VHH binders against F-box protein SKIP19 (SKIP19). Designs and how they scored, part 37

Target 1, 302 residues: F-box protein SKIP19 (SKIP19), of Arabidopsis thaliana (Mouse-ear cress) (q9m0u9)
Amino acid sequence: MASSSSPPAAMEVGESTNWTELPPELTSAILHRLGAIEILENAQKVCRSWRRVCKDPSMWRKIDMHNLGDLDDMDYNLEIMCRHAVDRSQGGLVDIGIWYFGTVDLLNYIAHRSSNLRSLRLIRCSQITDDGFVEAVVKLPLEELELSYCSFSVESLRVVGQCCLNMKTLKLNKHPQKENDDDALAIAETMPKLRHLQLCGNGLSDTGLNAILDNCSNLEHLDLRRCFNVNLVGDLQKRCFESVKVVRHPNDSIHDIDIGSSEDEDPYDFSDIDLMSGDDDFEGYYDFSGASDFSDYDQFDF
Short names: E, the ipSAE of ESMFold2; O, the ipSAE of OpenDDE; V2, 0.75 times the mean of E and O plus 0.25 times the DockQ between their complexes.

## First folded at step 16 (VHH; framework vhh_nb_b201)

Design f1 (from l4 with G54S; at its last look DockQ between E and O 0.61; V2 from the best seeds 0.71)
Fold by ESMFold2, look of step 16:
Formats: sequence, structure tokens, C-alpha cells
Structure f1 (fold): chain B 302 residues (1-302), chain A 119 residues (1-119)
Amino acid sequence: as target 1 above (302 residues)
Amino acid sequence: QVQLQESGGGLVQAGGSLRLSCAASEREFDYYAMGWYRQAPGKEREFVATISRSGSTNYADSVKGRFTISRDNAKNTVYLQMNSLKPEDTAVYYCAADWDTPYEDFDYWGQGTQVTVSS
């Protein structure tokens, strides 16, 4: 026979590809889409090639501990798992998100081991005290902070602004509050470098919003959904449009924010945020349909 | 950082027995695979035994039938019972741990305990 040792040119490779033989770069791209739970419980056990990638500290620069809050139904302890994930980062942790299970002890563990942490997201972590939170935060060079459905005081927020001088992104999501400008005023006086601000459900008024616009001149994204004490019309609306690139209005759809009752909504997945080293700003969701789409009002429209 | 502290090493005559213990600290290790490795002077570290989160065990051929790994999660401790010891078992024995895994490349390692088996 002829000295042809090549398989037929028509042979399809993709569907018969052995996942264990993928180039490390492609394997890493696939595995970066997974949260820490999926990696530790499943992906790292698939094969030695995936195990090697999952053990690389570079895979743990961003830790996503997203979960559904049903901690009693799990075969593992998320707080312990989170500590293990932090250890795998070998001090290189830059971004961590914790849902439900965060404690003061866990925050201290992270703060003592992650001197370069730039992004901390705490969602529904009700057991963390104000004192415990501020003690950990003063140790960290934060540029992004999320405190969603947590019970932190305005005094804690003020300490964050006073200690984290390069705060670029702040998310303070709450169930709709009665009128109160305390958070807005603290933000205005302590966080002038903000580029992204999300205040879903905040009690701020037009007065608080004007204070933010006066003092946060770098603001590019402002999310006022469920801020029912803001009347975003007339001069104030014009001011927002002239100062801020993206504005979400009080009555806009909240499909990307957890309100606890929607089966068609996944507001917990912020794992695609790229805030490392101050490169391009990106959130995991943008309303591409435009700011004037009145059909966004229906939160069950999926 | 996780701390794994081995104990129970020492000098023992060939044919004798020794029980190594490894106490883990900083957190509960219930969800971890645990293992024992050993390193003789001038040689590479070699696998001895592992025990999974669920209690499944695996042994190196050179120690099968003589060594038994076990764990006590209430005490956060893993053990290596070494029977019928031979001079070639002489080594520094290391405790190791990682989130449960069927593989041998563990994240955490102890400082080691010397085991010396005399003829």
C-alpha cells in the first residue's frame, strides 16, 4: 500500500475527542466556567489532566461559592470547602463570592491569606457582625464590594469607604427600604472613585442621588432598581443621562437580582466579572435591549 | 495553612509493629482524602496508603497485608498501623490530605516522623 499514514480527511474529530487530551488552555477555559463546588466535588476527579489544571493556583484567583442556600441538604460543608479553595490560591486570590455561609472566622481566614484581594462579594450572609466585617475589610485592598441582602450598618459602609481608597464597584442590594439617605451620603463622602454603583432596593431620595452625582464624577453604571424614593424625571433624569453611561431606573426589570421567588431567574451568578488589575470593566449582565424598553417591567418575561 | 502533625515514629526491631497518628488542625477533615507517604534518605517520596472520604482504602504493593490505614473523624486523625516491619520500611513517613480525590497529588503535607527498623 501507499505510504499514507494519515486518517481520512473526512474523519470528524470533535465528537470523538478525549476530554483528557485537550490542550491545557482549552481545558482551563472550560473549567473557568465552573464554580468551586463543581470543581472540588466533580471536575478535579475526571482525569489526571483536569486534576492538574484544577490544582493550579491560577485557577483559584477567582473563587465562586455560589449555591442555593440549602446547606442542610448537602453532603459537604461549604465553609470548609471555601477554606480549601482559598488555600489552593496560594495567596493569589483576587476575587471571592460567598453566598449564605459566610462567617467572621471565614472572613478573617481569607483576609489573613489573601493580601491582594480586590473583590469581595457577600450575598445573604446574615451571621457576620458589623465589627467582624470591618475588622477583615481594613486588611484588604478592595476595589469591588458587594453586600447583598446582608444587615450591615451605614457605619460599616463608611469605614469601608475610608479604608478602601480605590473602591470602583459597590453593590448594596436590599429589599425595598423606606426613605433614608444614610447609605447614599456615606458613599458620596467616602467613595469618589466609583465607576459602578448598584443600590437595588435602597431608601435613598433625590437628595441622596444628587449627593452621589455631585461626588462620584467617574460613575459609569448606576443601578437604581427598586429605589422607590427616587423620582428619576426632569432635571435629575437629565443629570443622570449626562453623567452616567448606563442607568437602570427604579421600575426596571430585576430579572438578574435575587428576590427569592422566581424559578426563571439566576441572580447569583456574577462569576464572569473581570476586575483584575484594573482592566476593562465588565458585569455579568447588561440590558442590551436599551434603557427605553418599557417591556422590562415584567419580571416573569423569560 | 492547614497543619498535619505526625506522631508515633521511632526505632523498632524487624518483625515489630508501630502505629503512626496524624492529627489535623484548622478544620474538620471529614470531607478529605488522607494518605501516608514515605521517603528513605536519597530516594523519592513514595505512596504508602490512602483512605477516601467514604473510608475506601488503597495500598502500595510493598505494604499490602502488613499496613492498615484508618481514620477517626471525631478526633480529626488518620492512623497507619504498621505490622511485620522490615528494614526496608525505614523512612520518614508523611501524612497528606486533600479534598476527596482518587488521585495521589495531595495539597497538604505534614513535617514527617522518622521510622527506623533495625535488623
Scores: ipSAE 0.708, ipTM 0.895, lowest interface PAE 0.8, mean pLDDT 82
Fold by OpenDDE, look of step 16:
Structure f1 (fold): chain B 302 residues (1-302), chain A 119 residues (1-119)
Amino acid sequence: as target 1 above (302 residues)
Amino acid sequence: QVQLQESGGGLVQAGGSLRLSCAASEREFDYYAMGWYRQAPGKEREFVATISRSGSTNYADSVKGRFTISRDNAKNTVYLQMNSLKPEDTAVYYCAADWDTPYEDFDYWGQGTQVTVSS
């Protein structure tokens, strides 16, 4: 009696998953992967069900205003959009990322409307003054701070460290700097609870690194990529790897760091050309001996 | 936060016309969809009209053909031209704004302006 295993019922391919009829929870999970710009400009216009999800304050606990920096080519103002996004959170905002368009007025607005903000990311925000930054940030219970490719002073960093006593994550990314331990010393002095520290392109030396290791005993992740003034060898290397779980080396690849517009990629940073040391000894002597005799193109008589 | 201020409400006879205006905060108007709602005494607030950023309009069936929503971006103002008014149109009219949307829900609201249509 051969048990005819009935072929698995061909999933009827035909039910075009009506994405507009998804449960709100699934819709939310999908839309949460979008940035604020995509939500406001596109997703909330798709259908009424998506619109409802997009208006839920829970969708705006985290705001990412990622953009390409082409602010003048946009049909909308990102500062105004960001304010609207903050309003959608109804005071529930805990995480915000601002790319390029950050202003003192916007920071003050955020600080006023989102008193429980725990994570602030500023990327390439050149319009924010030191005073304006400090004034806004010291009012916030920040645990995470990113200042990537910004021009804030070390004093601003120090003041923030002194006021934000629960800082657990700091990303302070810069273009490669000359030897300077000011940032490292400010961090060591004011941020003893750090667990994650990213200092891509920082000018810190071995002295600065030692100060951080001496004072940041909870450090689990240390990113020293493009910190070319650090000589991570010998005792310092040993100390670093014994005290910190994950260490990124100065010469490690930075491909996973979102630095914004590719324009700042030094087109000449050939560093990530994995020269495949193809040792392949392909000695193949292509004897290109075939000098084919181009003799015959005859003189057409015009 | 977007501030909205309605004006132009008042008393009008049945069959008459009225034009409502709503002034929005200067920097924000161009990026928002605008709308009008109304609330009659003892009734729920109801949708009247909306205009998107691109100028696309939608109307409640009860006002279609009689009311016209328009916007002047240079003046940061949305208008509601109301013609052939009926006693049933008596309500507080509210201006509303939201980030550009074709839908009939809004995040920001004005204080309202009273429209009374006498028989």
Scores: ipSAE 0.770, ipTM 0.911, lowest interface PAE 0.7, mean pLDDT 87
ESMFold2 (binder alone), look of step 16: mean pLDDT 82; pTM 0.839

Design f2 (from e3 with G54S; at its last look DockQ between E and O 0.62; V2 from the best seeds 0.75)
Fold by ESMFold2, look of step 16:
Structure f2 (fold): chain B 302 residues (1-302), chain A 119 residues (1-119)
Amino acid sequence: as target 1 above (302 residues)
Amino acid sequence: QVQLQESGGGLVQAGGSLRLSCAASEREFKYYAMGWYRQAPGKEREFVATISRSGSTNYADSVKGRFTISRDNAKNTVYLQMNSLKPEDTAVYYCAADWDTPYEDFDYWGQGTQVTVSS
């Protein structure tokens, strides 16, 4: 080890080697904030200490496959990568989110290997059939389900509610729909334990909302943004206020000047990207001025 | 779950050659690093050769110039061409795979194939 070799000039700064000295718990905290793509393509290659942490099954209890939907621009296949990530969880997977690339075969792969899966999020996954979805998930102990911008039938939703008896969180987001209460009635009939419900862009009417309030007595959070067939006034508004801790309104935005407030307000973006991402985006209220949570004009159509 | 199946092992005289093959069957492995490892009885498993997603190769010092790793992604197969074999090369040879990585600690392993070198 008494080599006389001088270090490269770049290494005289010393920062290129500091990462190898972090304790595993601190390394885990840093890496826990990364999605699966970033871990597999980059973080696990940084050094042997980081790779050891990234290979630990405990790092894969939650798998986040968030991406921008530019699948053809990647040098790798996200479905195959996702299967690898599930393998690293070694049966300990509890929470998984899949954007765009989800298939029936992938759902079956996950379901057969993840008997403790509590949270499944599918965003813009248009290739999954109703039968395939139902068969994969009815055996799972799901407590959280997101189906955003997916084309599942109300019949599939009803079967899931009948089989997953401990559903606590449902996000069923769509592009703004014409009036239709089918989803709301299925939720009311099959998911009485819901605490959190997000129905952005749903076609439900006051009738559907009343059915949900009648049957989901544990509801704590209700997001009705872009539910333009709900008239949240009068008796219905009072029911919501009395029954639910947090309610997001169909047009929930600040249009008036906030008298007595010095807080800066940015226009809300009307894009559905924050609803598409669900738990990955901060959806909390900001001090915004304008028509909505986001700017009125969004050049990024997703 | 992932299946890696080695073949091509056997008994060979010192100075001889063998070619090992490893077929993967559950998914496309073209996005993976692949490797060969070996273990003699009573010894720890040791690195032999790896090939990255892009085709970059790495070899243990003891086999450089004698062994060649290659891959055929269309057949989902990795090979180890073993030339100038020595008695010390006697071992069970294992195929391994992981998502592309510059390191040697792979997630998936085959069952192994015996290579015996005598004179």
Scores: ipSAE 0.751, ipTM 0.907, lowest interface PAE 0.7, mean pLDDT 81
Fold by OpenDDE, look of step 16:
Structure f2 (fold): chain B 302 residues (1-302), chain A 119 residues (1-119)
Amino acid sequence: as target 1 above (302 residues)
Amino acid sequence: QVQLQESGGGLVQAGGSLRLSCAASEREFKYYAMGWYRQAPGKEREFVATISRSGSTNYADSVKGRFTISRDNAKNTVYLQMNSLKPEDTAVYYCAADWDTPYEDFDYWGQGTQVTVSS
């Protein structure tokens, strides 16, 4: 008696999962993958159920204002939008990322409305003054700070380190700099609890790196990509690998770093040209012998 | 936060007309959907009308054909033209704003303006 195992019921190419009828938890999980701009401009307009989720303050504990930097081409003001996003958090904001459009007024607004902010990311925010930055940030219990392609002074960094005593993560990304250990020394002096440090393009030397290693004993991740003034060899290399779990080398690829606009890809960053060492000796002598005879183009009589 | 200030409320006879205005804080108005709600004594707040960023409008059935919502972005003002007023329209009218939405819920609210329709 061969038990005819009934073929598993063909999952009926069934009911177009009405995305509007998803449980709120699933909807929330999906929408958390969107930036604040996408949520406010698109997702909250899809249906009433999505709107309800989009208005939940828990959705705004983390705000990412990622954008392409085309501020003038937008039908909306990102600063105003960001303020609205902050308002949606109802004081529950713990993480915010601001791209390009950051202002002193916005920072002050955030600092006032979000006293428990733990993570601040500023990317290419050129309109923020040192004084305005310091004034806003020193009021916040930051544990994570990103200042990527910003123009803040070393003194601002130092003051932030002195005030934010629980700094665990710092990302200080710049275009490649000349040799300068000021940032490294400021970090070493003021941020002993760092676990993650990213210094892409920093001008630090071996001296600066040693100072960081001497004073940041909890460092687990160190990113030195494009730090071309560091010679990570010999004893220094050994020290780095013994003390830090993950070290990114100056010459490692930066493809995983969101730098905002492709325009700042140094057109000369040939680093990712995998020079495939084509040792393939393909000596294939293409004997281009076949000089086929162009003879027959007949004289059409004009 | 967006600040909203209603005006234009008052006493009107049944069958009369009234125009409410709501002024929003200067820099923000054009990016927001605007709405009007009303609350009669002893009743819950109810939706009256909305206007999106693009100018799309929606009305409660009770006011459809009588009320008109409009906006002037240059003046940062939303209006509610109320015609053929009825005693049942007596309420505090609230202006509301939210980031651009077609829906009938809002994050920001005014203080309200009293509309009284006498029989």
Scores: ipSAE 0.830, ipTM 0.939, lowest interface PAE 0.6, mean pLDDT 88
ESMFold2 (binder alone), look of step 16: mean pLDDT 83; pTM 0.847

Design f3 (from e3 with A33T G54S; at its last read DockQ between E and O 0.76; V2 from the best seeds 0.81)
Fold by OpenDDE, last read:
Structure f3 (fold): chain B 302 residues (1-302), chain A 119 residues (1-119)
Amino acid sequence: as target 1 above (302 residues)
Amino acid sequence: QVQLQESGGGLVQAGGSLRLSCAASEREFKYYTMGWYRQAPGKEREFVATISRSGSTNYADSVKGRFTISRDNAKNTVYLQMNSLKPEDTAVYYCAADWDTPYEDFDYWGQGTQVTVSS
């Protein structure tokens, strides 16, 4: 009696998920993970359904113009692109990140078109003058500001703090500085509502830190990484950790800080998506936090 | 916001020719796909022609072989050369612009220019 070994079950050719037939909400959720550049140059050209999603103003409430700083090698002008992205928001823009290519004209355009902007992130924007920056920003109801690796004066920071009275988040990252408490004192003087403060590489000393702790009583997160002029020991250390929920120490690793250096940044480190826990009942943010490693999606040879 | 201004419309006899121009306010016009639409009285706006960033063109069947869309990036201007005009071509012609796209929907629109073709 020859036992007929049944042939191995044909591997069910995994139904290739037709990404073009996804519900618009899911498509939107996926595409929100892309930067504005990827959306405008690629995603909106995939199919009509994606195009429709990409043209929805809600898609452009947050604009991230992340790039590698190779502006001269790009086939498009990022300032022009950013203006277009802002226009897509139809005045609904609340959060914008600009990397390298920021200009005074662009800031003025944003300020004019997006009067309800709450978050502005400028990273390595060296072409923006202090006067132009202040003129644009003081018109905006900013609650979050990032000025990372920019060359703005402390006076500009002070003026912005005096005008933006609801500042809750400040990121002021720099290359490691010599001892200088000017930024810290300006922050202490003008931004008492801060909850999140990131000062990576700032030159502040114990004096500057004490001034911040004295005047920013709502501070929940303090990042002092690479602040090598701070001696976070003894009473100061105790005070810092008693007053602030999360403190990053001067000698802590900076691997999680996007410093705009091209080489080691895993473009997919979405860890800093601070979901603005705004109480606004936008029920529909599906926390897709659980979606595993999309690493295995092979190069779609288009 | 990109502003578009059409010009060159007017009255022409059947079989005649007309060239429309659309000037864009955007400094770097070259990044945009440009299009022409038209709207006849009592009708919906209809696609006429598009020209991509790369210069690829698409035409409505009704105007194919008669109309030519072109662009001058140095002048921030798109053109519509209309030949062998017919009374059915009578419409307000609108210029449109969007970021580089193969699709026929546009974010920016001009005010339009009237084209009237008499029999």
Scores: ipSAE 0.869, ipTM 0.952, lowest interface PAE 0.5, mean pLDDT 88
Fold by ESMFold2, last read:
Structure f3 (fold): chain B 302 residues (1-302), chain A 119 residues (1-119)
Amino acid sequence: as target 1 above (302 residues)
Amino acid sequence: QVQLQESGGGLVQAGGSLRLSCAASEREFKYYTMGWYRQAPGKEREFVATISRSGSTNYADSVKGRFTISRDNAKNTVYLQMNSLKPEDTAVYYCAADWDTPYEDFDYWGQGTQVTVSS
């Protein structure tokens, strides 16, 4: 029953380092950090050893389709590439992120082939209808959902909360909105198991925030950056501090979030001097673990 | 689901010609490397020809000068023109595809079409 493995061979960096001769385990560790575009267009073409690793379904449990939104400047189609990446997962996909190019047809393709999908992130995907989104998502055992700079209705959000009973992470980022508590109330009503909530730019008021704090008793991280309709002072500020481990305030720096393809300068000064710092919280947002990391939620149900 | 459908196989005299077609479905395959493989009775499947996204071709030594691979991206189809056929070319011919790659280990495969060359 017990397995034994030798420590990896020591590697020395020198003038004649040959990356094609790395041990398979080290090659896999390096390649796991790459996005799907880099793997398919470059890494898998380096040598047969790298190609073998890139063809292994375990490399495709998490698919990151991050891109700069320059869709017309590419020699390839990202939607088609994404379908190919999903095929390589052979039904084992647990985490996928899609920037810009998402469609209803692509969501249906993913949902039909990825019955164990735990994490779905849609960033700036403007072509997905409310009905199409809901139909795909109710089939999936989601524990993590990001809908950033997308145009989904509060009713779609409510249906997701009603169908995905183990939702632990929600990121619902928008450009700063007029006062409106609809999202906050839907979250409070349908997602009591949330541990992490990011609502950058949301229109919620103190009323919406209190509803979230009343109903989301497991909340560990709350990000209210650019939520300019909350008055986070006095009693409410104390309530947040006492209930939640980490709180980001409406006027906190937004240097660690992607504002997207806008050519306009952000009203807040976005400094890139922090790119040298290893912010562990920021790394955690981009570095999704496998499905086993999502399973510790089950202890809260008892 | 992706499907690769071969056609154009059959019985032909030695010295004759056949043209195989492989129609791809579900998505546009112009971003893919496409290829042909064959398997004779009692033998392992062997490489025949590939054509890359850019149109670069590669051939097995046994077919060079006799076979030509080509593609028509508008029809989502790859072809194998087989000339000067020999009895040794008798095999089931398989179409294959993968995201553009210089290598021969492909993700998608057709069901195959029989080519029989009589002496």
Scores: ipSAE 0.798, ipTM 0.928, lowest interface PAE 0.6, mean pLDDT 83
ESMFold2, look of step 16: ipSAE 0.774; ipTM 0.916
ESMFold2 (binder alone), look of step 16: mean pLDDT 83; pTM 0.849
OpenDDE, look of step 16: ipSAE 0.855; ipTM 0.947
ESMFold2, look of step 17: ipSAE 0.768; ipTM 0.914
ESMFold2 (binder alone), look of step 17: mean pLDDT 83; pTM 0.848
OpenDDE, look of step 17: ipSAE 0.860; ipTM 0.949
ESMFold2, look of step 18: ipSAE 0.781; ipTM 0.922
ESMFold2 (binder alone), look of step 18: mean pLDDT 83; pTM 0.847
OpenDDE, look of step 18: ipSAE 0.839; ipTM 0.942
ESMFold2, fold request of step 19: ipSAE 0.796, 0.796, 0.793; ipTM 0.927, 0.925, 0.926
ESMFold2 (binder alone), fold request of step 19: mean pLDDT 83, 83, 83; pTM 0.852, 0.852, 0.853
OpenDDE, fold request of step 19: ipSAE 0.867, 0.857, 0.855; ipTM 0.952, 0.949, 0.947
ESMFold2, last read: ipSAE 0.798, 0.793; ipTM 0.927, 0.925
ESMFold2 (binder alone), last read: mean pLDDT 83, 83, 84; pTM 0.850, 0.853, 0.858
OpenDDE, last read: ipSAE 0.867, 0.868; ipTM 0.951, 0.952

Design f4 (from l4 with A97R; at its last look DockQ between E and O 0.57; V2 from the best seeds 0.00; counts 0 for: pae O 4.2 > 2, unsure alone 59.2 < 65)
Fold by OpenDDE, look of step 16:
Structure f4 (fold): chain B 302 residues (1-302), chain A 119 residues (1-119)
Amino acid sequence: as target 1 above (302 residues)
Amino acid sequence: QVQLQESGGGLVQAGGSLRLSCAASEREFDYYAMGWYRQAPGKEREFVATISRGGSTNYADSVKGRFTISRDNAKNTVYLQMNSLKPEDTAVYYCARDWDTPYEDFDYWGQGTQVTVSS
């Protein structure tokens, strides 16, 4: 009785999932992980099905215009592209991030067309004036604001706090500053509903921190990384940890903060040199004794 | 809202030529693909030609070798040179704009211009 060993089932060459034939919902889920630039310049050009998904206004409720900041080397105008993205949202935009290329005109355009904007992120937007910023932002029901490595005045921050009464998240990241409590005091005065506060590199002192803790009773997350004028010790430390669920310490690593350009890596941020003080007593006596005899350099007769 | 204005349509004899123009109101003309469509009486609108931001062109088989799409970004204008016209080319021709894509799904349309080719 010869046991006919059934030939191994031909590995069904897994039907190479034609990415172009994915359900729209799945396609959407995938494409939501892309920035607006990638969607507009690449994803929508893949196939008709992808294009259809890319044209859906729901895809543009959140816009991230992340880029590398090489604005002069780009073959496209990011402001125009951003306007186009905003138009795709058909007024449904709730979250937008702008990197480097932000202008007053763009902000006004966004504010005019996106009355329900809840989150605004400006990263390294140096072309936006204080007046232009305030004029645009005070019209918006913002709950989240990021001003990272921008040059806005404290007064602008104060005015925004006074107008955006439902501010829950503020990211105000700067290069390390000298002692200055102006930002902290403005926040304490105008943003009592904050739950998340990131002040990377802020110049606030213990005084500023106390003011924030006194007035922001709903604070759940406080990021004080690179706030080198804060002495988070003793009673202040205790108060901070009792009041706030998550606290990032001034000396904690900033590797998870998207700073946009590697150029701002403070070459001196030696903080992540884990000086493994490994006391490894490597008493290894490298007995250099082996004077190997260099004798045999044979004289090649030229 | 972007406005597209077609012009250059008219009556022409079979074998003749016409040049259609479409002027866009938008200043950012160079950031969009442009295309031409046509609709004959009692028929569905059909693709004629497209030109990408980079100048790549595509044509319907029915017009290939006879029609040429081009653009002048300085004038915010797309053109359709139509040569060797046939009675079957009689239609309303529409200009369309979209972001740079290889696909025939445009966002904005002109009002159209009538082209009539007599036998």
Scores: ipSAE 0.042, ipTM 0.548, lowest interface PAE 4.2, mean pLDDT 84
Fold by ESMFold2, look of step 16:
Structure f4 (fold): chain B 302 residues (1-302), chain A 119 residues (1-119)
Amino acid sequence: as target 1 above (302 residues)
Amino acid sequence: QVQLQESGGGLVQAGGSLRLSCAASEREFDYYAMGWYRQAPGKEREFVATISRGGSTNYADSVKGRFTISRDNAKNTVYLQMNSLKPEDTAVYYCARDWDTPYEDFDYWGQGTQVTVSS
């Protein structure tokens, strides 16, 4: 799919001095593909034309703070950088994604300055308390929420659903959980307008899934990968596939990993030598994370 | 969150010197370019001097050779040493910051400090 390609237009033809002389509209279109770190550390320094575009609040309506995570001072630097990016939005921020470094103070900073925020994505942000999260987000007109590999309570989720009445997209991804329908029931009770639901690794059972289907009649996409307490058989299976246009099955992640396993890509080539030069990511533990990485094509808007 | 805090303004005789200081919080300072702008009565604000994260400086032609910008990251402070002051240097001086940049178009300013140079 063409939408799976991520390189900027400049990389398609090779970089040249023409990029510094582009009209502002074309420069803006190219720079919108960059994340906040690349813009602030590099793109805004290229020339005055790019600097002017990178300072325009319209460039900051969507802020992507994607990073690989680190426990160094970089995490603190990313918080300061994120605050600066929010300042550049001048109140026009609509969509923000934060990986690892999110804090209650940062959420409050965003919420206080971004009254029109529609989409909030928190990935692996384990330092945010339930009370801090709720206090910040219930004031916001959220339509999209991602809480991936975070530790928020079902009570927090329920309050968000009760206060953010137009929730249309929810991604609530976890490492595989023991059977528990609490999240599914909270979603069913508070988020009837959902169109896209991703519950990778959720502990919901067939009972929870039926509750979601009963109450979320607008669902178009449902991702149940690693929901090992759901059995899509019989009437439930029929109901699910008749109600929802796109369904990812509980075991699809294992099936997809088996088909595209990177162990097939790296056959053992060292006789009696077990040293792999900087490439030990294929040591039996990556099957889980590999499947998760391949499912982000739904978010190609970056 | 700590605001930019200018100090060191005042009244000085033509030919004299002043040193302006601007302090910020330690967690914010090291990642910014810092700068000074000024505004005389009835005039637009104008660039005076900037210093990048790495210490590279830039000056307006009207102050080059007379003013020196410097930063002390250990004290989270940027300075403007103003020598050989002229009545034309009379203005409100603003400390400014932006994410590191080689350019002089900063958007985040302090409250300002008055510098008055008498003839």
Scores: ipSAE 0.615, ipTM 0.848, lowest interface PAE 1.0, mean pLDDT 79
ESMFold2 (binder alone), look of step 16: mean pLDDT 77; pTM 0.788

